# Ledger of designs, part 14: VH-VL binders against Myosin phosphatase Rho-interacting protein (MPRIP)

Target 1, 108 residues: Myosin phosphatase Rho-interacting protein (MPRIP), of Homo sapiens (Human) (q6wcq1r43to150)
Amino acid sequence: KPIYGGWLLLAPDGTDFDNPVHRSRKWQRRFFILYEHGLLRYALDEMPTTLPQGTINMNQCTDVVDGEGRTGQKFSLCILTPEKEHFIRAETKEIVSGWLEMLMVYPR
Below, E stands for the ipSAE of ESMFold2; O stands for the ipSAE of OpenDDE; V2 stands for 0.75 times the mean of E and O plus 0.25 times the DockQ between their complexes.

## First folded at step 7 (VH-VL; framework fv_ofatumumab)

Design f4 (from e1 with heavy chain Y109S, light chain D50Y; at its last look DockQ between E and O 0.86; V2 from the best seeds 0.81)
Fold by ESMFold2, look of step 7:
Structure f4 (fold): chain C 108 residues (1-108), chain A 120 residues (1-120), chain B 107 residues (1-107)
Amino acid sequence: as target 1 above (108 residues)
Amino acid sequence: EVQLVESGGGLVQPGRSLRLSCAASGFTFSSYAMHWVRQAPGKGLEWVSTISGSGKETYYADSVKGRFTISRDNAKKSLYLQMNSLRAEDTALYYCAKDYPYDEGYFDSWGQGTTVTVSS
Amino acid sequence: EIVLTQSPATLSLSPGERATLSCRASQSVYSYLAWYQQKPGQAPRLLIYYASNRATGIPARFSGSGSGTDFTLTISSLEPEDFAVYYCQQYDYWPLTFGQGTRLEIK
């Protein structure tokens, strides 16, 4: 069952923030839903019937850290998994802080 | 039905200012990023500026950065482009355009445009 | 900035023929590429987004393909209303950029 949700900006897959050209890549606005069993899914809108564009398995998450140093963007987080890093950001500190609180329970 | 109606174009001298407006209807205006795209006579399309649905994020082409300001009034469902220090190279038909599905960077609806001519 | 180069500049064909229009990016834009049609005196019309997805209301004769740097718009059997200028546009990077256009004209 869903336990948290909201709009966030997602860096496209393959973004390397050490590459100056990639710092100009357009972040993608997605609606994120965190499920009780630890899947974090994102889609183009908030409708329950919209097919998710992707999923982050928070049960595989090793850390959730502040993203500003890596991304150059305020209100950003880095979600670390063994396979890849995911970068999200919010429009306000309040939004990103709420997400950090919800996501920080998963790292091992 | 989505409708976008631009206004405010005209003939102005270099160095002067002009303010373009775009009246939007038929969609939840505040949910969508909005864009200005221009087309010089007989030429191709050039992206000018983007503003996010909330208005908190703005982006500009290098050719207009520091001279043009994009803004929106979500209560009035209106998009604006304040154009200062106009140059002959700014002469174009200016379109407002709607993002889809919200802030992807491509444009599913366009107005008919308003013409700006900058000539001494 | 990402430069999109369209070829050919002009394509002369007859109704019923197959049109193939090319767009090449100066570096990978993955699949973040759209195609537009523009008829004389009219605003552009979205045809394709995400390289290959048809926009709402676009006939099945229009198809897009490619990823990375090389993209193609194909019109399988030209109708009289398809003679227009076609633009590609990338949205992977700021600034957003368009190709210079391919003019598809009646032979």
Scores: ipSAE 0.688, ipTM 0.908, lowest interface PAE 1.1, mean pLDDT 93
Fold by OpenDDE, look of step 7:
Structure f4 (fold): chain C 108 residues (1-108), chain A 120 residues (1-120), chain B 107 residues (1-107)
Amino acid sequence: as target 1 above (108 residues)
Amino acid sequence: EVQLVESGGGLVQPGRSLRLSCAASGFTFSSYAMHWVRQAPGKGLEWVSTISGSGKETYYADSVKGRFTISRDNAKKSLYLQMNSLRAEDTALYYCAKDYPYDEGYFDSWGQGTTVTVSS
Amino acid sequence: EIVLTQSPATLSLSPGERATLSCRASQSVYSYLAWYQQKPGQAPRLLIYYASNRATGIPARFSGSGSGTDFTLTISSLEPEDFAVYYCQQYDYWPLTFGQGTRLEIK
């Protein structure tokens, strides 16, 4: 069951924010859905028929932190998982605050 | 059918201003990022500016930063390009282009273009 | 910015021949590469996106390949209407950038 969702921007795979060149990489606008079982999925749009492009298992998340220091982008978050860091950002402070509230309960 | 119709081009002197418009139809305008791309006479394509579907994010080529402003009116399904401090090198055919599929940064639909000529 | 270099500048071929156009990026853009066709007096037309996906309505004779820094547009058997200018465009980085174009002319 989806419990939260909305449009966010996702840093593309392979982005290394320690590389200044990658700071110019275009973030990808995706529709994110958080499910009650702890999976955070994203797709090209909000249509139910659209296949997800990726999934973040929030149950394995070790931390959710502000991403601005790492990415240089306002309203960004870094979701830390054992596999990799995921960088997402919102268009407004209010939107990212809502997501932070929903995601911050998962870190262990 | 997607339609994009540019207007507002003309002949202007350097330093003057011009405002381009693009009327969109045939798709959910607010769902797509929109772009301006220009082409100088006999030259290649040059990206000018991008605006997100919501209008909250804008991007500009270095050649136009500080001089051009992209905006949109989703209710009117219109895209705009305010061009200030125009230079001779801004002379080009200006295309309005629709993003595909939503905000990826490439263009599946183009208008016919509107010509901007900057000359003394 | 990402510089896209297309080659050759001009390609002279006859109908029925195979055309191979190259686009090289100054650094990796993964698969975030599009190809456009532009005929005289017309707006560009999207041919390929994500390096190898044909846009809607594009004939099967057009194909794109490559990833990273080297990309190729192939026209398996040229039709008279295929003679035009072709541009590659990357959308991995801001600013968005185009190649300088390859002019495909009839021999």
Scores: ipSAE 0.909, ipTM 0.963, lowest interface PAE 0.4, mean pLDDT 97
ESMFold2 (binder alone), look of step 7: mean pLDDT 95; pTM 0.960

Design f5 (from e5 with heavy chain S31T T58I Y109S; at its last look DockQ between E and O 0.92; V2 from the best seeds 0.84)
Fold by ESMFold2, look of step 7:
Structure f5 (fold): chain C 108 residues (1-108), chain A 120 residues (1-120), chain B 107 residues (1-107)
Amino acid sequence: as target 1 above (108 residues)
Amino acid sequence: EVQLVESGGGLVQPGRSLRLSCAASGFTFSTYAMHWVRQAPGKGLEWVSTISGSGYEIYYADSVKGRFTISRDNAKKSLYLQMNSLRAEDTALYYCAKDSPYDEGYFDSWGQGTTVTVSS
Amino acid sequence: EIVLTQSPATLSLSPGERATLSCRASQSVYSYLAWYQQKPGQAPRLLIYDASNRATGIPARFSGSGSGTDFTLTISSLEPEDFAVYYCQQYDYWPLTFGQGTRLEIK
């Protein structure tokens, strides 16, 4: 069952913030849904018939940390998993704070 | 269906200001990012500025940072460009453009443009 | 910023011929590339987005291909209304940038 949802900006696949040019990549607007079993899924819109663009298994998440140092963007988070780092950000502090609260329960 | 109508262009001396407007209709204005794109006489296209639907995400070309301010009024379905400290190189036809679905960054609708001429 | 270099600058062809227009990016923009057509005295018109997808209402003779740094717009059989200036545009990076244009003119 979905437990949280909303529009966020997602750093495109292949983004490497150790390459400073990538800090200027355009982030992608996606609708994120967090399910109670730990699936974080994102798609082009909020409709349930829209095929997801991707998923993040929060049960594999090792940490959720502030992303500003890595990304150069305010209101950003880094979701750390063993396979890759995922970067999301919100338009406002209030939105990112809500997401951090919901996602922080998964590490360890 | 989608219509974008620019206004506010004119002939202005260097150092002066102009304010451009774009009246939008035929789509849910508040949900789309909007752009200004300009074209100098006989030249190609140059992106100038972007503002998100909410107004919280704003970007400028380096050539206009600190001089131009993009804004929007979602209740009036209007996009604006305040152009201060105008220079001769700002002379161009200024287009209002609507972002694609999901704000991907390409422009699926354009206005007719409004001409700004900066000369002594 | 990402520089898009279009070639050739001018392409002179006759109706019925195949046009091939090139756009090269200074670094990978993946598939985040659009093509526009601009006729004299008119605003640009979106032709292709995501490198290869035709915009609504664009005839099938227009096709786009490529990814990364090398992109092509192909017009399989030119119609008289296709003689115009064509621009590519990347949307992977800020600032958003256009190529300098290819003028497709009637021979």
Scores: ipSAE 0.730, ipTM 0.915, lowest interface PAE 0.8, mean pLDDT 93
Fold by OpenDDE, look of step 7:
Structure f5 (fold): chain C 108 residues (1-108), chain A 120 residues (1-120), chain B 107 residues (1-107)
Amino acid sequence: as target 1 above (108 residues)
Amino acid sequence: EVQLVESGGGLVQPGRSLRLSCAASGFTFSTYAMHWVRQAPGKGLEWVSTISGSGYEIYYADSVKGRFTISRDNAKKSLYLQMNSLRAEDTALYYCAKDSPYDEGYFDSWGQGTTVTVSS
Amino acid sequence: EIVLTQSPATLSLSPGERATLSCRASQSVYSYLAWYQQKPGQAPRLLIYDASNRATGIPARFSGSGSGTDFTLTISSLEPEDFAVYYCQQYDYWPLTFGQGTRLEIK
C-alpha cells in the first residue's frame, strides 16, 4: 500500500558527481511512491498503470543524507544502498523535508 | 490540438527592453515545462530558456543570463520572456516550444515564432 | 556545454535516394538526442526523440540510430517534401544544445 508520494527530480543513471561535467546533467522529473513494505518506486507519471522505471529498496538503505554537498543542488537527498547511491531532489524545501522525514526512518 | 502563439516581437534599439508572450492551448499547460528557442536570420537554432510546469525550475543560456527573465502564468496558459538590455546579437525569430510528455528536454510542439530585431 | 557537430553541412541528393545525416556529441549524451526538420519559413518539427523513436505522425522512412556520441538520421527514400534543414539536439545536459544543422537540398 502506498503511504507517500509525489514528484521529484532524479539524477540520471551513470551520474558521477565527482566529475564536474556531470553536475550539469539534467535531472529527470519522476513520480515517486513509497510503499508500506519499504519499496520506493519511481515512474514517468503518477498513473497506477504506468510501469515503474526503478525501485529503491529502503529496507536495505544504510543512510539518507543531505545531497547538496555532493550534487551542488539544493533540496537534494542521497539515499545510500549497498549497491549504489541514489540522488533525488525536490523543487522546494518543504517538499524535500517531507521526503526526508518519510525516508530517514529506514537507515539501519 | 496543441497550439502555441507567440507575440510581442518588434524593432527595438540596443539597450531597450521587450516582452514576449506565448499563448498556449490544446494541452494541460501547467504540467509541462516550456521553452524559448531562437533563430537568428539565416542561422541555426539556439536554446534560450526553460521553465518547469510549476515555475520553480528555471534555466537560461549563458548568452542571456542576467538580461532575460522567463516566467509563466498557468491560469492564463501563458509563457513570457522579459528581455532587457537587448543587443544586436539578440536579433532572431523567437519560438515558444512545449516540452516532451515527461519534461525530458526535447520539444514536441513549436509556435510559429515572433521576430525580434535589435538595431540602432 | 555539449557541442553537437553535424555533417555534412550540405547534402545534395535526388528524390528516391537514401540520406544519411550525422550528429556527433563532444561527450556522451546516452540516448538523449532528438532530431528536427525545418523547412523554409516554418517552425521546426520533431522527427526523432531518444535517438531512435519516431515522433507521432512521422513517416517510417525516417529513422534514428546511435548512442553515446555518434548519432545518425536516415531517410531511406527521399520524398520531395524532405528537402529541408535538419537539426540534432541533446537534452542530457544543461544547457540544451543544438547542432549547427545539415541542409538537405535537391540535386
Scores: ipSAE 0.908, ipTM 0.963, lowest interface PAE 0.5, mean pLDDT 97
ESMFold2 (binder alone), look of step 7: mean pLDDT 96; pTM 0.968

Design f6 (from e1 with heavy chain P101Y Y109S; at its last look DockQ between E and O 0.94; V2 from the best seeds 0.82)
Fold by ESMFold2, look of step 7:
Structure f6 (fold): chain C 108 residues (1-108), chain A 120 residues (1-120), chain B 107 residues (1-107)
Amino acid sequence: as target 1 above (108 residues)
Amino acid sequence: EVQLVESGGGLVQPGRSLRLSCAASGFTFSSYAMHWVRQAPGKGLEWVSTISGSGKETYYADSVKGRFTISRDNAKKSLYLQMNSLRAEDTALYYCAKDYYYDEGYFDSWGQGTTVTVSS
Amino acid sequence: EIVLTQSPATLSLSPGERATLSCRASQSVYSYLAWYQQKPGQAPRLLIYDASNRATGIPARFSGSGSGTDFTLTISSLEPEDFAVYYCQQYDYWPLTFGQGTRLEIK
């Protein structure tokens, strides 16, 4: 069951912000849906029939932290999992704050 | 059917300004990033500027930063390029282009362009 | 910025022949590369996106391959309407950049 959703910008797979050249990589607009069982899905649009570009298992998430120091982008978050770091950002503080509230329950 | 129609080009002296317009139809305009791409006579394609569907994110080629401003009016389904402090090297055919899949960075629909000539 | 270098600058071939066009990026753009066709007096036409996917309505004779820094557009059997200029474009980095073009001309 979906419990939260909206448009966010996602750093492309393989982005390493320790490599300064990657700071100019183009972020990708995706529609994110958080499901009550902890699956965070993202796709090219909000239509249910659109094949997801990917998922993040929030049940494996170890932390959700402010991303600005790593990314150089305001309103960004870093979602840490054992396999990868995921970087998302919003267009406003209000949007990112709403997402932070929803995602912060998963670490631990 | 997607249509993009550019207007506002002309002949102008260096240092002057022009404002280009692009009228869009046949798609949900506010959902798509829009782009300006130019082509100097006998030369290749050069990306100029991009604006997100909401209008809140803008990007510019280094050659035009500080001189050009991209904007959009989603209610009027119109894209604009304000070009200030024009230089001879800005002479080109200017295309309005629609992003293929909202905001991916490649373009499936192009207008026929409007010509800007900057000459003294 | 990412420089895309296309080769050859001009390719002279006859209808029915196979065309192979190269695009090299100055650093990895992964698979974020598109190909366009432009005929004289016309706007560009999207052929390939994400290195290898044909855009809607593009004939099967067009194919793209490659990843990272080296990319290829192949036209398996040239039709008369395929003689045009071809551009590659990367969208992994700002600024978006195009290659300088390969002119495919009739022998």
Scores: ipSAE 0.654, ipTM 0.903, lowest interface PAE 1.1, mean pLDDT 93
Fold by OpenDDE, look of step 7:
Structure f6 (fold): chain C 108 residues (1-108), chain A 120 residues (1-120), chain B 107 residues (1-107)
Amino acid sequence: as target 1 above (108 residues)
Amino acid sequence: EVQLVESGGGLVQPGRSLRLSCAASGFTFSSYAMHWVRQAPGKGLEWVSTISGSGKETYYADSVKGRFTISRDNAKKSLYLQMNSLRAEDTALYYCAKDYYYDEGYFDSWGQGTTVTVSS
Amino acid sequence: EIVLTQSPATLSLSPGERATLSCRASQSVYSYLAWYQQKPGQAPRLLIYDASNRATGIPARFSGSGSGTDFTLTISSLEPEDFAVYYCQQYDYWPLTFGQGTRLEIK
């Protein structure tokens, strides 16, 4: 069951923010859905028929932190998982605050 | 059917200003990033500016930063390009372009363009 | 910025022949590469996106391949209407950038 959702921007795969060149990579606008079982999925749009492009298992998340220091982008978050770091950002402070509230409960 | 119609081009002297408009129809305008791309006479394509669907994010080529401003009115399904401090090198055909899939950064629909000529 | 270099600058071929156009990026853009066709007096038309996906309505004779820094647009059998200028464009980095174009002319 979806419990939260909305449009966010996602740093593309392979982005290394320690590389200054990657700071100019275009973030990808994706529709994110958080499910009650802890999966965070994202797709090209909000249509139910659209296949997800990726999934973040929030149950394995070790931390959710502000991403601005790492990415240089305002309203960004870093979701830390054992596999990799995921960087997302919103267009407004209010939107990212809502997501932070929903995601911050998962870190173990 | 997607339609994009540019207007506002003309002949102006260097240092002057011009405002381009693009009227959009045939798609959910507010859902898509919109772009301006220009083409100098006999030259290739040059990206000028991008604005997100919401209008909250804007991007500019270095050649126009500080001089050009992209904006949109989603209620009117219109895209704008305010061009200030125009230079001879700004002379080009200016295309309004629709993003292919919301905000990917490539363009599936183009207008026929409006010509901007900057000359003394 | 990402510099896209297209080759050859001009390609002279006859209808029915195979055309191979190259686009090289100054650094990896993964698969975030599009191809456009532009005929004289017309706006560009999207041919390929994500390096290898044909846009809606694009004939099967057009195909894109490649990833990273090297990309290719192939026209398997040229039709008279295919003679035009072709541009590649990357959308992995800001600013968005185009190649300088390849002119495909009739021999």
Scores: ipSAE 0.901, ipTM 0.960, lowest interface PAE 0.4, mean pLDDT 96
ESMFold2 (binder alone), look of step 7: mean pLDDT 94; pTM 0.956

## First folded at step 8 (VH-VL; framework fv_ofatumumab)

Design g1 (from f1 with light chain S28D; at its last look DockQ between E and O 0.88; V2 from the best seeds 0.85)
Fold by ESMFold2, look of step 8:
Structure g1 (fold): chain C 108 residues (1-108), chain A 120 residues (1-120), chain B 107 residues (1-107)
Amino acid sequence: as target 1 above (108 residues)
Amino acid sequence: EVQLVESGGGLVQPGRSLRLSCAASGFTFSSYAMHWVRQAPGKGLEWVSTISGSGYETYYADSVKGRFTISRDNAKKSLYLQMNSLRAEDTALYYCAKDYPYDEGYFDSWGQGTTVTVSS
Amino acid sequence: EIVLTQSPATLSLSPGERATLSCRASQDVWSYLAWYQQKPGQAPRLLIYDASNRATGIPARFSGSGSGTDFTLTISSLEPEDFAVYYCQQYDYWPLTFGQGTRLEIK
């Protein structure tokens, strides 16, 4: 059922990049798994049995855009959903590019 | 059994340099962020620096930024702290600490520390 | 920089009593707070992470609570080995910061 996976850095819940204090928040290293039906799940490790920290329904995603302007971080993406914005980043351009390709198929 | 053993401390004059080492065993070293934390005599704990498991990301306390460099050698399972332009206020017991579960920012295992004394 | 203020600075109690140690953050750190115990001549030991989770091997008499800016470490019935210095530490923001410590001593 998983179709893609890997370690990414996730901005913590409640981060508002328009608030300058929040720009120094520590990003959370999470293992992301994209499932064939559009569920994007993240957790503390790669084991599927680990209780997920959260999920993103990519079927409700309205856009996936470059995140550098908002976050100040290279290799970052903003995943837009009706509920909120999610910010992820990778350690390298190659990693973020792979994720962009996989996630770009979902925006409505 | 996680084991962290620091070395390289000593007595040095202000302005001199030291290099601290931490030998790690009992866990997959390359998966974990590693940290240096110091404690001045009779005082509390002060975070000094962090390096990610891959080594791609490093962070420093403002008091040491530009003078200290954290590094790691994942093949040798070793963490380092290069300390340049040492000052009297750098005098402390320096601990090597392991993150948990990988890069959360708190420390589940600590070494016993190595003492750095900076004095004329 | 997030300042963590621990109170009281010193807490004098007898074995068998309940200890309540406070840590207050200068701004919201959500639940990203840990507690450590340090005995003289020893390295710190992790007690609590994520505000309320006991680390492996920590006795059940230790518990943590709170979120946001106000956090508490409770020791339900003090044992002789619990007299030590206790530190809180936040990991929501860079730089990582510790409180100044609370010394728990025998009355």
Scores: ipSAE 0.761, ipTM 0.922, lowest interface PAE 0.8, mean pLDDT 94
Fold by OpenDDE, look of step 8:
Structure g1 (fold): chain C 108 residues (1-108), chain A 120 residues (1-120), chain B 107 residues (1-107)
Amino acid sequence: as target 1 above (108 residues)
Amino acid sequence: EVQLVESGGGLVQPGRSLRLSCAASGFTFSSYAMHWVRQAPGKGLEWVSTISGSGYETYYADSVKGRFTISRDNAKKSLYLQMNSLRAEDTALYYCAKDYPYDEGYFDSWGQGTTVTVSS
Amino acid sequence: EIVLTQSPATLSLSPGERATLSCRASQDVWSYLAWYQQKPGQAPRLLIYDASNRATGIPARFSGSGSGTDFTLTISSLEPEDFAVYYCQQYDYWPLTFGQGTRLEIK
């Protein structure tokens, strides 16, 4: 069951924030849904018929940290998983704060 | 049917200001990023500015940064471009464009444009 | 900014011929490239997005290909209404940028 959701911006695949050029890459607005079993999925929109473009298993998350230092983007978070780092950001501080509260319970 | 109707263009002297408007209809306005793209006479297309659906994020071309301000009124389904300190090189047909599918940075719908001429 | 260079500047062909238009990016833009068609006195029309996806209502004779830095718009068999100016546009980086355009004219 979904427990939280909303629009966020996602750094596009292949983004290397150690590369200054990539800091100008346009983040992608996606609709994120967090499920009670720890799956975080995102899609192009909020419609149920829209196929997800990706998922993050929050049960494997090792940390959720502020992403501004890495990305240069305000209201950003970095979700650390064994596979990769996931960078998301919100349009407002309030929105990202809400997501941080929801995601910070998962790191192990 | 998606409709975008620009207005506010005209002839102005350098240094003056002008405010463009774009009236949108036929879609859920607030769900889409909106853009201004301009085309100087006989020239190519140049992206000018983008505003997110919510209006929280705005982006500008370097050529207009600090002089132009994009804004929107989602209740009125209207997009605006406040143009200050106009220069001759700002002379162009200014298009209002709708993002596709929502906020990706390319444009599936365009208005017919409004002409801005900056000349002394 | 990402500079998109289109070639050729002008392409002269006859109806029924195949048209191949190139767009090269100064940097890798993955597949975040769109193509537009613009006829005189008209607003641009979206043809292709994500490098290879035809927009709604676009005839099958239009196709896009490529990734990274090299992109191609192909019109398999030109129709009279296809003679226009074509622009590529990247949306991977801010600022959004267009190519300078290719004018497809009738021979």
Scores: ipSAE 0.912, ipTM 0.965, lowest interface PAE 0.4, mean pLDDT 97
ESMFold2 (binder alone), look of step 8: mean pLDDT 95; pTM 0.960

